# Ledger of designs, part 27: VH-VL binders against Protein LST7 (LST7)

Target 1, 242 residues: Protein LST7 (LST7), of Saccharomyces cerevisiae (p53237)
Amino acid sequence: MSSTVISLAHFCDKHGPRIISVTQSAEKGTLGEELLVPDYPTESYCESCLLQFPEESTRSMRCFIEDVPFITTQYSSIRYQLLNSIIKRAFSEETMIYDNMPFIFFDDLRGLNLVIGFKLYDENARGNERRYCFILTVDSRSHDDSMKMLSEHWNFIIGGFDKMIAYIKNIHKSEFLGKNKTVENNLETLNNNAFIGSYLRANKSKFGRNLVSLTDDKFLFVRIHKWNSFLLHTVMNENKLP
Key: E = the ipSAE of ESMFold2; O = the ipSAE of ESMFold2 at other seeds; V2 = 0.75 times the mean of E and O plus 0.25 times the DockQ between their complexes.

## First folded at step 13 (VH-VL; framework fv_polzastobart)

Design r2 (from q4 with heavy chain G33A S52L N61Y; at its last look DockQ between E and O 0.75; V2 from the best seeds 0.00; counts 0 for: pae E 13.4 > 2)
Fold by ESMFold2, look of step 13:
Structure r2 (fold): chain C 242 residues (1-242), chain A 119 residues (1-119), chain B 107 residues (1-107)
Amino acid sequence: as target 1 above (242 residues)
Amino acid sequence: QITLKESGPTLVKPTQTLTLTCTFSGFSLSTSAVSVSWIRQPPGKALEWLALIYWDRSKYYNPSLKSRLTVTKDTSKNQVVLTMTNMDPVDTATYYCARLQDYTYFDSWGQGTLVTVSS
Amino acid sequence: DIQMTQSPSSLSTSVGDRVTITCRASQGISSYLAWYQQKPGKAPKLLIYEASSLQSGVASRFSGSGSGTDFTFTISSLQPEDVATYFCQQFYSYPRTFGQGTKLEIK
């Protein structure tokens, strides 16, 4: 049996590669409670690194698809070291292009990983951009079995990631354009443009921005959870695909 | 198909405690990550949200009524139970249970049960 | 608490007319608003979620728009079966709050 997960990660200006969320399944017919983490330490997390659900105290989410539990958390007590190694490799990979171009890496330690990176503009971030990726990880020692599974589901997985990335980029673009229009419409003189930009960066540079803030969508991670659960269920239940 | 059904007394005397049960069909509360809410509607008046219980058993109550409300979930019976203490004639209303989709809106509603509070 | 104010409180119009109902939130709620239809003696029915998304199985003559504080619900061509009370609900924060409703009648 092989374990398959979907991760969302970013490159934090302060902390480097960090996992924001991981979606995984438990055994069919169970409640998956061993994957739930009601409380977990956040000592090293900044605002941009946190998985943020709409309710203040919620740190994990669970759903069931055909009696299979799917759980999304920020921390995986089962795979923490492996997943950290995977995202460090993903963001250091020379072929990562943050334009929805997928790439794959495999080794005996990290398994088979399909990565799609994307960027969001943020004038308050280093280089005016924040870098993210979605990662499908197949944690199996059988290279041939992992590659066969991936090749059979390639279009579905890539299409699924592309759709979620497009959604995130579209609502971010709408929020960014609205914010910039409001700020620029309130400018008193043309000579204030450079100062306003610098001022906004200075006021926000101490705090990273969460994806919820960048999209103005407090339910964003709920949507990601549901979508990733759907994708993962389909990949694991290949008998349901044409 | 998903079905919610409210059950409980239709007549309650002032000061008594109301207990309403919401029973689900068409999906399982033990295997589904779904949240359930209670909403009431006094005759001819606006809907008022009362309480909800999340799939992880976290609970939230309308602050104006919090001291009077308790919500619990019994996944083995596929049921959610609302208890409301110290009933008063102003609490006369149709009480609904509803499914809260992914922390968002109410996409499935029960038929409602009219509870009349009078001597 | 976020107050939801609907306009008008009642509306009487003819079959085939375009109907417009507005909902205003006391603070910004982005697009976290739903519209419901409630016929007399019946449970509410979800029509529109997230301000503009049509619920599955709902007729295409229903639509919604808006963001922030101002939202609009539209019936493009009123039908006899659309006689009902319509109300909005915010799902931005707790407590969830509802508009007082707009009672729609046919002349």
Scores: ipSAE 0.007, ipTM 0.467, lowest interface PAE 13.4, mean pLDDT 79
Fold by ESMFold2 at other seeds, look of step 13:
Structure r2 (fold): chain C 242 residues (1-242), chain A 119 residues (1-119), chain B 107 residues (1-107)
Amino acid sequence: as target 1 above (242 residues)
Amino acid sequence: QITLKESGPTLVKPTQTLTLTCTFSGFSLSTSAVSVSWIRQPPGKALEWLALIYWDRSKYYNPSLKSRLTVTKDTSKNQVVLTMTNMDPVDTATYYCARLQDYTYFDSWGQGTLVTVSS
Amino acid sequence: DIQMTQSPSSLSTSVGDRVTITCRASQGISSYLAWYQQKPGKAPKLLIYEASSLQSGVASRFSGSGSGTDFTFTISSLQPEDVATYFCQQFYSYPRTFGQGTKLEIK
């Protein structure tokens, strides 16, 4: 199984750091069945935490690049505890700046991790924002080898994540402005009274929202799967760097 | 070159069950993450989506026909099979199989097979 | 179900003319629309995906635009080989639905 994975995570208002999706590779020539997760009912899960594909019953996505399977699932069945530890550290307030600036941390328990955080505005979230990050994890036993790989692919990895984040933020902004034109105009008229604005925020319903809903893009996680699969394939292939 | 080909009976009597097979060439269903859809076109009418089988064998059906449709995948034969029960003359159409690009649009189509339902 | 309505239902023009076909969705579908060409006696062929993206190997005289509910397909200069029926298809939700088609003929 690959020592490199890409995670998408968020900070849930109810549950704290949670993984939304994990993209991994399996051995060339296999179907990667060991990376699939068991069925579980979705009715008991928070809306904002779920990996949501266009077909309701689909819980995973798989593609093949040069006979290597790449699989995206809600969580890793074989790295579950490690990845949970990584996202908890990634979302600490002292280690992340939510402005597309990457940071790296390494220790002998969590390996080498490259983290890029971003925020989306949402009136239904605490503080009117939802926090996310992409994490590239290199679970190599050699710190020097992991750092060398990251250094050699830095521009490619950062460029890839920047494009994905820009896409997400752009279509979210477009959907937000399209749905809230009347409210935004009304707020401009009422902005002469900051107390009213503060009072309204304090009384609004707070609930989780899926990234699909925030972007109005039913195929968002399909796009993320394909972007992450390409990124992993390129990083794993030492001879191919676009 | 990837190709899809439909095969099965061209004449079916009312109330019978139609079974159509889509056979793939140029790639393997056992090693490729391919989703396949069935679509029909009655003579002179619009295309109608019928069913989909996703790469992990998940299945989706047009709600108006759901009780009559079954789609299955046989990777050893490189085939996808559509079964439609209780055929009616209104079901006379050209039936296509098509490759679905990631839950989106159909980027490769078979040549189609005309199925006539009559007594 | 999302209804897709095409206009016109048929069109007869001369070689070299600009052709415009419209497609309207009964509700917003963002940019999740594809255009297909079906030549007489042939299977459909994908031309445009995601409203405006040209499929690989398709001539640059074909183009698409639009978002939301209103979409336009254009052939900038009609060629003899473009005689066909053209359809739009939404891929925003299930069931996938198609426009009724526009039959394009040369005078």
Scores: ipSAE 0.007, ipTM 0.473, lowest interface PAE 12.6, mean pLDDT 80
ESMFold2 (binder alone), look of step 13: mean pLDDT 90; pTM 0.915

Design r3 (from q4 with heavy chain G33S S52L N61Y S108Y; at its last look DockQ between E and O 0.68; V2 from the best seeds 0.00; counts 0 for: pae E 7.7 > 2)
Fold by ESMFold2, look of step 13:
Structure r3 (fold): chain C 242 residues (1-242), chain A 119 residues (1-119), chain B 107 residues (1-107)
Amino acid sequence: as target 1 above (242 residues)
Amino acid sequence: QITLKESGPTLVKPTQTLTLTCTFSGFSLSTSSVSVSWIRQPPGKALEWLALIYWDRSKYYNPSLKSRLTVTKDTSKNQVVLTMTNMDPVDTATYYCARLQDYTYFDYWGQGTLVTVSS
Amino acid sequence: DIQMTQSPSSLSTSVGDRVTITCRASQGISSYLAWYQQKPGKAPKLLIYEASSLQSGVASRFSGSGSGTDFTFTISSLQPEDVATYFCQQFYSYPRTFGQGTKLEIK
């Protein structure tokens, strides 16, 4: 098992910091079945917190890169306590600037963590924004070894997270503009001014929304899984960027 | 080298149960994000998706045919089996198995097998 | 179920001509559409995925465009080996549904 994982987390309006997905690797040549979550609890997850694959009966995703299995799940049954501690620290960190500026923290409890936060506008969210971050975690006792790995792969890691965040922001912007245009066009063809006013007020209710809904991309978490698996594989082999 | 091949009877009588086997190689249903699907094409008509089974034992069926369909797998033999009950002449079609990658589209197809349903 | 409607049902044209085939979905499917080529007596072959992305090993004369409900498949310069039936498939939801196909012939 690798000491390095990639997480996606958000700050839920109801539940505070929550992990949405965790990508981990298993030993080369194995199937990585110890990382799978056979059944996961959903009682504390709302729609905005849930890892959502296109097929409802699928609870995890696995791929192989050079015979190394990579698995994405809602949470790690093996590292649950560690990762929950990390996201609570990440969302309390005063230096998180939600403008794709990375920050790092290290301690003996949580290891080395590289965090990049981002926001998505959503009128249905408290403060009209939903807050997210990607976290690369190196669960290592050696500060010097972890920092060496990070410095050797800095541009690769940051560039990789930036590309995924840019993708998410761009398709969210496209979905937001499309919905506003469609709604305005439909309302423009209606003659009932009172109905239009009531309709707009009713649509401002606060409720949770999944990233899939915010982007209108049913395959968003498949893409995140594949991209994070690629990043993690490159970092774990201690190979420098090409 | 990824291949899929359908096998089973080519002629069945009305009301009989059809059983088709898809044998595949070059990939495994123990890998992630893949499934094997069954799709049919009646003569001169559009393709119709029937069922799929995923690496994690998840199964999906076309709702219009759900009561007649069962899909199972044998990962040790690299096989997926479709069973369709109460066959009728309108079910005459070429039956394909195909690989669905990453919940999306069918990137590899078998050659297909024509199944004729007649009295 | 999402109905996929193709136009035309068939066409006949000359080598070197530009070919255009359209596909319309009965509801919005974003860009979750694939195009297949099926030659007589053969299995379908994936050409285009996600509306506009070219599958590996597919000739660059094939292209796709569109989003929402209206999609277009184009062959920029028809070649003799392109004689086939072409059809679209949505992967927005289950059941996966296919267009009726467009039979392409050379004059």
Scores: ipSAE 0.050, ipTM 0.607, lowest interface PAE 7.7, mean pLDDT 81
Fold by ESMFold2 at other seeds, look of step 13:
Structure r3 (fold): chain C 242 residues (1-242), chain A 119 residues (1-119), chain B 107 residues (1-107)
Amino acid sequence: as target 1 above (242 residues)
Amino acid sequence: QITLKESGPTLVKPTQTLTLTCTFSGFSLSTSSVSVSWIRQPPGKALEWLALIYWDRSKYYNPSLKSRLTVTKDTSKNQVVLTMTNMDPVDTATYYCARLQDYTYFDYWGQGTLVTVSS
Amino acid sequence: DIQMTQSPSSLSTSVGDRVTITCRASQGISSYLAWYQQKPGKAPKLLIYEASSLQSGVASRFSGSGSGTDFTFTISSLQPEDVATYFCQQFYSYPRTFGQGTKLEIK
């Protein structure tokens, strides 16, 4: 298993910070079956928290790049406590600005973490916004080695996350504008008038929504899995010692 | 190279059970989003999806034919097997197996086998 | 089930002609549509995925467009090796459904 993982998380209106998906690798030449968790409890997950693949019974996805398995699941049985601690820290940081500006943190408990947050407009969310982040985590005791890896791959990692986030934002905007043309025409006025905007947002029903629904892209999490797997594979190959 | 090939009888009598085998190479059913599907085409009519099977032996069937279809796999031989019960002359068709990629479309197909149902 | 209707059912044209085939879905399917080619006695071959994306190794004279319910497949300049049956397939929902096919011939 690699010490490097990628997580997608959000701040749920009801549950606080929650992991939506985590992508991990297993040893080259194995099937990585220890990372697959096809049976896990979903009763505590609202619609906004759930990892959703096109097949309704599917809870995980696996692919192989050069005989290395990459697995995406809702949580990691091996790293569950670590990753939950990481997302709580990430959403507590006042420096997260949700405008694709990355930040990093490191400590002995959580390792090295690169965080990039973004927001999606949604009338059904408190504050009319849903907050998300991608997190690259290096679960290592060596701060110097982790920072070296991050520094050497900075532009690649940031560029990859920027492209993923731009895709999500663009298809969300397209889906939203297609359904809400009259609301869009008034958004400039609503945003510039805080009192009226506050009143209008307070009157909307609040419920969780899945990223698949927000983007109208049934294959969104398949794409995220493939993007994250490629990113991890590239980063891990360039870090190997000769 | 990814290949699929159908094999089985070309003539079946009404009421009999049809068994077809798809032998494939160049890929694995261990990937969650990859499956082998069965699709048929009656002469002069549209293609009709029949069934698929995934890595964990999960199976999905066309609802209009579900009571007549069974799909299984043989991992030691890289084979997927379709059985269809109570054959009728209307079931005369070319039967294909094909690879479904990423829950989407069929990127590789077998060459097909014609099955005729007649007395 | 989502019905896919192709037009025309058959087409006879000359080498070099532009060929246009249409496919209509009975409900909106976004861009989740694929186009296939099947030559006589040969395996079907994927040409176009997600309505307009060209599959790797497929000649650039093939193209696709459309979204929602109406889709178009085009061969910009017909070649002798393009004689085949062409069909569309939706992957918006299960069961996967196909158009009835368009048989393309050279007169």
Scores: ipSAE 0.208, ipTM 0.647, lowest interface PAE 5.9, mean pLDDT 82
ESMFold2 (binder alone), look of step 13: mean pLDDT 90; pTM 0.918

Design r4 (from q4 with heavy chain Y103W; at its last look DockQ between E and O 0.89; V2 from the best seeds 0.00; counts 0 for: pae O 3.2 > 2)
Fold by ESMFold2 at other seeds, look of step 13:
Parts: C-alpha cells; sequence; structure tokens
Structure r4 (fold): chain C 242 residues (1-242), chain A 119 residues (1-119), chain B 107 residues (1-107)
C-alpha cells in the first residue's frame, strides 16, 4: 500500500470541510479489497458532498495500472481520521488563496500535503461560490524524504492538478452559460425593468449541488479517478516521469 | 489484445432454451464499470442490446425480453453465459458479445455467432 | 426507452464525396452517443464515442458532432473501403438502443 494519496475536497455550506473523493493504491498483485468501502450511510451527506458515479448505487471505483490497483472512494476506511484532519487544515483562511497557486504544509500529524484550491460560481451556494481543492498527501514522518519526493515531481503534480482543474472549470462554464441564456434574453427584453431582474436573482434559494450537476457531466468522477490514478502511478514509478 | 468469442449451438428448435458462452481475454471483469454484454442482430435488421453483467455482478436485461434472459459470469474462466428461454423463429439472429467500459459504449466486439431457430 | 432514428436508410455516393448521416434521439442524451461501422459479415467497429471523439486507430476523415437530440456523422472524403452500414447508439441510459442503420454504397 503506498503512503501517497490524492484527495478532492470541498467546503460544504452545511458540514464545513468534507472529502468528496480519495484515490489510493494498494499493493501490486492484489485486488486492493481492503480499500473498497463495504457500506456507508448516505443520509448524513448533503447533495454537494456526494461522490457520484454513472450508476447511482456505486460509491467506489477500482482500476489496475501495471498490476497495481487504484481505488477511489468517498472516504477511506483506513485513513478517515487523517484525511479529515488534513482538509480541516487545508481550508483554513491563512493557507489557501483559491487562485490555482499551490501551497504546502507538513507536520507530524498530517504528513506532507500539497494543495491547490479552486472555486466554481454557483448562485445556489452561500456567497455564490463553491470552494474545492485537490490534495496530494505523503503520509510519512520523514520531512526530508517527503520534500525530496515532492521536489522531484513538482512540475508533474502541479501540471496534473492544473489540467484537471482547468477541465472542471471549463465544463462548468459551458454548463452555466447554457443554463443562463434564457435569463440573459429576458433581461435584454425587459431593460425598462432591470430592477425586477435583480430582485428575482436575490430570491434564489440555496441548496447543495455536486460536481456532476455543476458540470452536467455524469462521467466526471470516472475521469477524475482515472486521472488521479495515472498521477499516483507516475509518482510511484520514477521511470514514468516526463 | 482484447478478444471475445461466442460459442454455442447454431440451430435451436422453437420453445427450446438457447445457451451461449462468451470467452474473453485481455481484460478483467474486476475493473469497475466493465461489462460483458450481449447484442443480437437479425439478418438485415438493427442491433438490439439484450443484457449486460458487470464487475460487481449487477445485471441489466432488455425489458422487452426480461423474463426470457439470464446472464451469469465465471470470472476465473473469463466467461459470461447468456441463457434465453422459449426460442421462436423471430429470435433468429447473429448474437455478439462485447465489452462495455466505464458504463459507456461497446469498444470491443466478438465475431458473432448465427443462431437459427427453426422447426 | 430512448428511440434512435437514423436517416437516410441508404445512401449511394461517389468516391471523394462528403457523406452525412444523421441520428435523432427521442429525448435528450447530452453527448452520450457512439457511432459504429459494420462491414458485411463482420462485427461492428467503434468509430466515434461521446458524439465527436475519434476512437484510436480510426481514420481522420470520420467525424461526429451534435448534442441533445440531433447528431451528425460525417465522412469528409469517401473512400472505397468505407462501404459499410453505419449505426448510432446511445449510452445515456438503459436499455442501450441503436439506430436502424444507414447502408453506404459507392457508385
Amino acid sequence: as target 1 above (242 residues)
Amino acid sequence: QITLKESGPTLVKPTQTLTLTCTFSGFSLSTSGVSVSWIRQPPGKALEWLASIYWDRSKYNNPSLKSRLTVTKDTSKNQVVLTMTNMDPVDTATYYCARLQDWTYFDSWGQGTLVTVSS
Amino acid sequence: DIQMTQSPSSLSTSVGDRVTITCRASQGISSYLAWYQQKPGKAPKLLIYEASSLQSGVASRFSGSGSGTDFTFTISSLQPEDVATYFCQQFYSYPRTFGQGTKLEIK
């Protein structure tokens, strides 16, 4: 089992920091079944926190790269407390800027963590935005060894996260513009009543939305799983570095 | 290289049960979202999806044929078996098995086997 | 059930011509549509996935476009080896359904 994992997390309006997905590897030659989530209640999650695969009953995904299993779940049965501690630190206001600039933190409790935050506009969210981050975690007490590994893969990891974030932002922008075209047309035809349009926007209700809804891409988490599995595999195998 | 091959009887009498086996290689049904599916094509007609079985043993059957179809798998033998009851001459078709990946489309197909239903 | 309707049912065209085949879904399916080529006596071969993405190893003269309910498959310059029947297929929901096919011939 590798000490390196990739997480996607968000700051939920109702629950605060929450993991949406975690991608982990298991030992080469095994099925990695210890990482699969056997059962968990969904009634304690709101819509914005849910990991959603194309078949709604499925809450985990497994693939194999060179006989290494990679598994994505909503929460880790093995690392649950660690990952919750990590996202609590990551969403603190003093360390994350949400402008695609990476930042790093390390301590004995949480290991070494590389974080890139991003935002998506959503008028159904408090403050009209939803906050997310991707986190690479190296679960090791050796700060020097962890920093050496990170520095050797810095450009690859950052480039990988940037590409996925750009994809998510671009698909979200396309979904948002498509849904709001009718509102834009109405505002143009009712320009004598511009205050009515502003009034109606102010009355929009607040509710949770997951990333599948925000992007209109029911395969989004399949893509995230495959990309994160590729990133982890490359970091674990020096011969795969670009 | 991914391969799939259908095997079973090519001639079946009306009311009999058809059993077809898909033997595959180059992929595993332990990968999430992967299915081995059965599709048929009557001579000169459109393709019709029959059934899919997934990595987690979940199954989907075409509702128009639901009571007639059973699909099972043997992951250790790389085989998926279709059973179709109460065959009728209208069921004469080429039967394919195919790989579906990531809950999407059929990216690899077997060569097909023609099954004729006649008295 | 989502019905897939293709047009035309058959098409006869000269080498080098542009070929256009359409597929209409009975309800919105986003971009979750695939196109297949089936040569006589052979199994279908995937050409286009997710409406417009070209499958690996497929010639660049094949393309697809569309979203929602209306989809188009195009061969930019018809070649002799393209004689086949072409099918669309939705993967938005179960049951998976196919268009009835378009038989393409060269004059």
Scores: ipSAE 0.399, ipTM 0.734, lowest interface PAE 3.2, mean pLDDT 83
Fold by ESMFold2, look of step 13:
Structure r4 (fold): chain C 242 residues (1-242), chain A 119 residues (1-119), chain B 107 residues (1-107)
Amino acid sequence: as target 1 above (242 residues)
Amino acid sequence: QITLKESGPTLVKPTQTLTLTCTFSGFSLSTSGVSVSWIRQPPGKALEWLASIYWDRSKYNNPSLKSRLTVTKDTSKNQVVLTMTNMDPVDTATYYCARLQDWTYFDSWGQGTLVTVSS
Amino acid sequence: DIQMTQSPSSLSTSVGDRVTITCRASQGISSYLAWYQQKPGKAPKLLIYEASSLQSGVASRFSGSGSGTDFTFTISSLQPEDVATYFCQQFYSYPRTFGQGTKLEIK
């Protein structure tokens, strides 16, 4: 079982900090079945918090890199309490400024955590923004050992998170501009201030939105899974002793 | 390297049941979003998707043929089996098995096997 | 079912020419379309995925564009080895459906 995991989390308007996905590895040569989670009904689950894969109701994804299984799930059955504590700390940190600037925190309870936050504009969210972060967690009690591991992979992990965040922000921007262009065209046509006010109020209805919806990319979490699996594999492979 | 190979009879009579086996290597059917799928191509005509089976045993059959098709897998043998009942001369085609990746497109194909339905 | 319609059904042109093939979906499929090349007697080969992304090992003269319902496949400079039938395929939903094909020949 890997002591290193990658999480994607957001600040839900209704629930506060929530994990969207966790990517973990299992032992080489196994199927990693212990990391899979049961499927469950989603009707009572917040739309913005859901991990959604195409064409299936499965809440887990598995791939293999050099016989190492990598699993992405909505939550970690093994590290549930730890990861929830980590995201609460991450979203309470005043130095997270959501501009792709990384920050790190470490303590005996939560281990070493590298966090990069980002925002997406959404008129359906409170404050017209949804807040997210990617977190690399190194589950080690030794600060010096954890920092050594991080320093060996700093540029690689930061670059990896930056690339995925840039992808998400760019595809979201494209979909937002397309949708807002339609709204702007209607605004230009409808020059009645009372009508405009009514129309804009309708566009500011508050409800949760899935990241798949915000990007109009039904394969988004497949891409995130594969990228996170690649990042973890590289860190494990380069850092593993014979 | 990815390999898929179709095997089974190349000549069947009308009303008989066709059974084809796809033997594959170089990838795992335990990977999410991966399927082994069956596609056919009648001589000189377009490709027609028949059926897919996924890592979690999820199955999809072409609705136009749904009652005639059964797809199963044996993960330990790296095999996927297509059974198609009540064959008719219009079912004469080259039958391919192919790997579908990430719930998307077919990135690896077998060589195909021509099945002729004739009496 | 999503119907995929290709145009033209056949095309005969000269080495070095620019070739354009279109594919139209009966409803919006975003960018979830692939292009295949099938040479006589052979299985299809994937060339383009997600409308415009070039598959690894495929020559750069092949390209694709489009979104929604209208898609274009282009060979920038036709080579003798490009004689084949070309198919589009949508992966937006099940059933997966293919265009009827465009047979490309050299004069």
Scores: ipSAE 0.415, ipTM 0.716, lowest interface PAE 2.8, mean pLDDT 83
ESMFold2 (binder alone), look of step 13: mean pLDDT 92; pTM 0.929

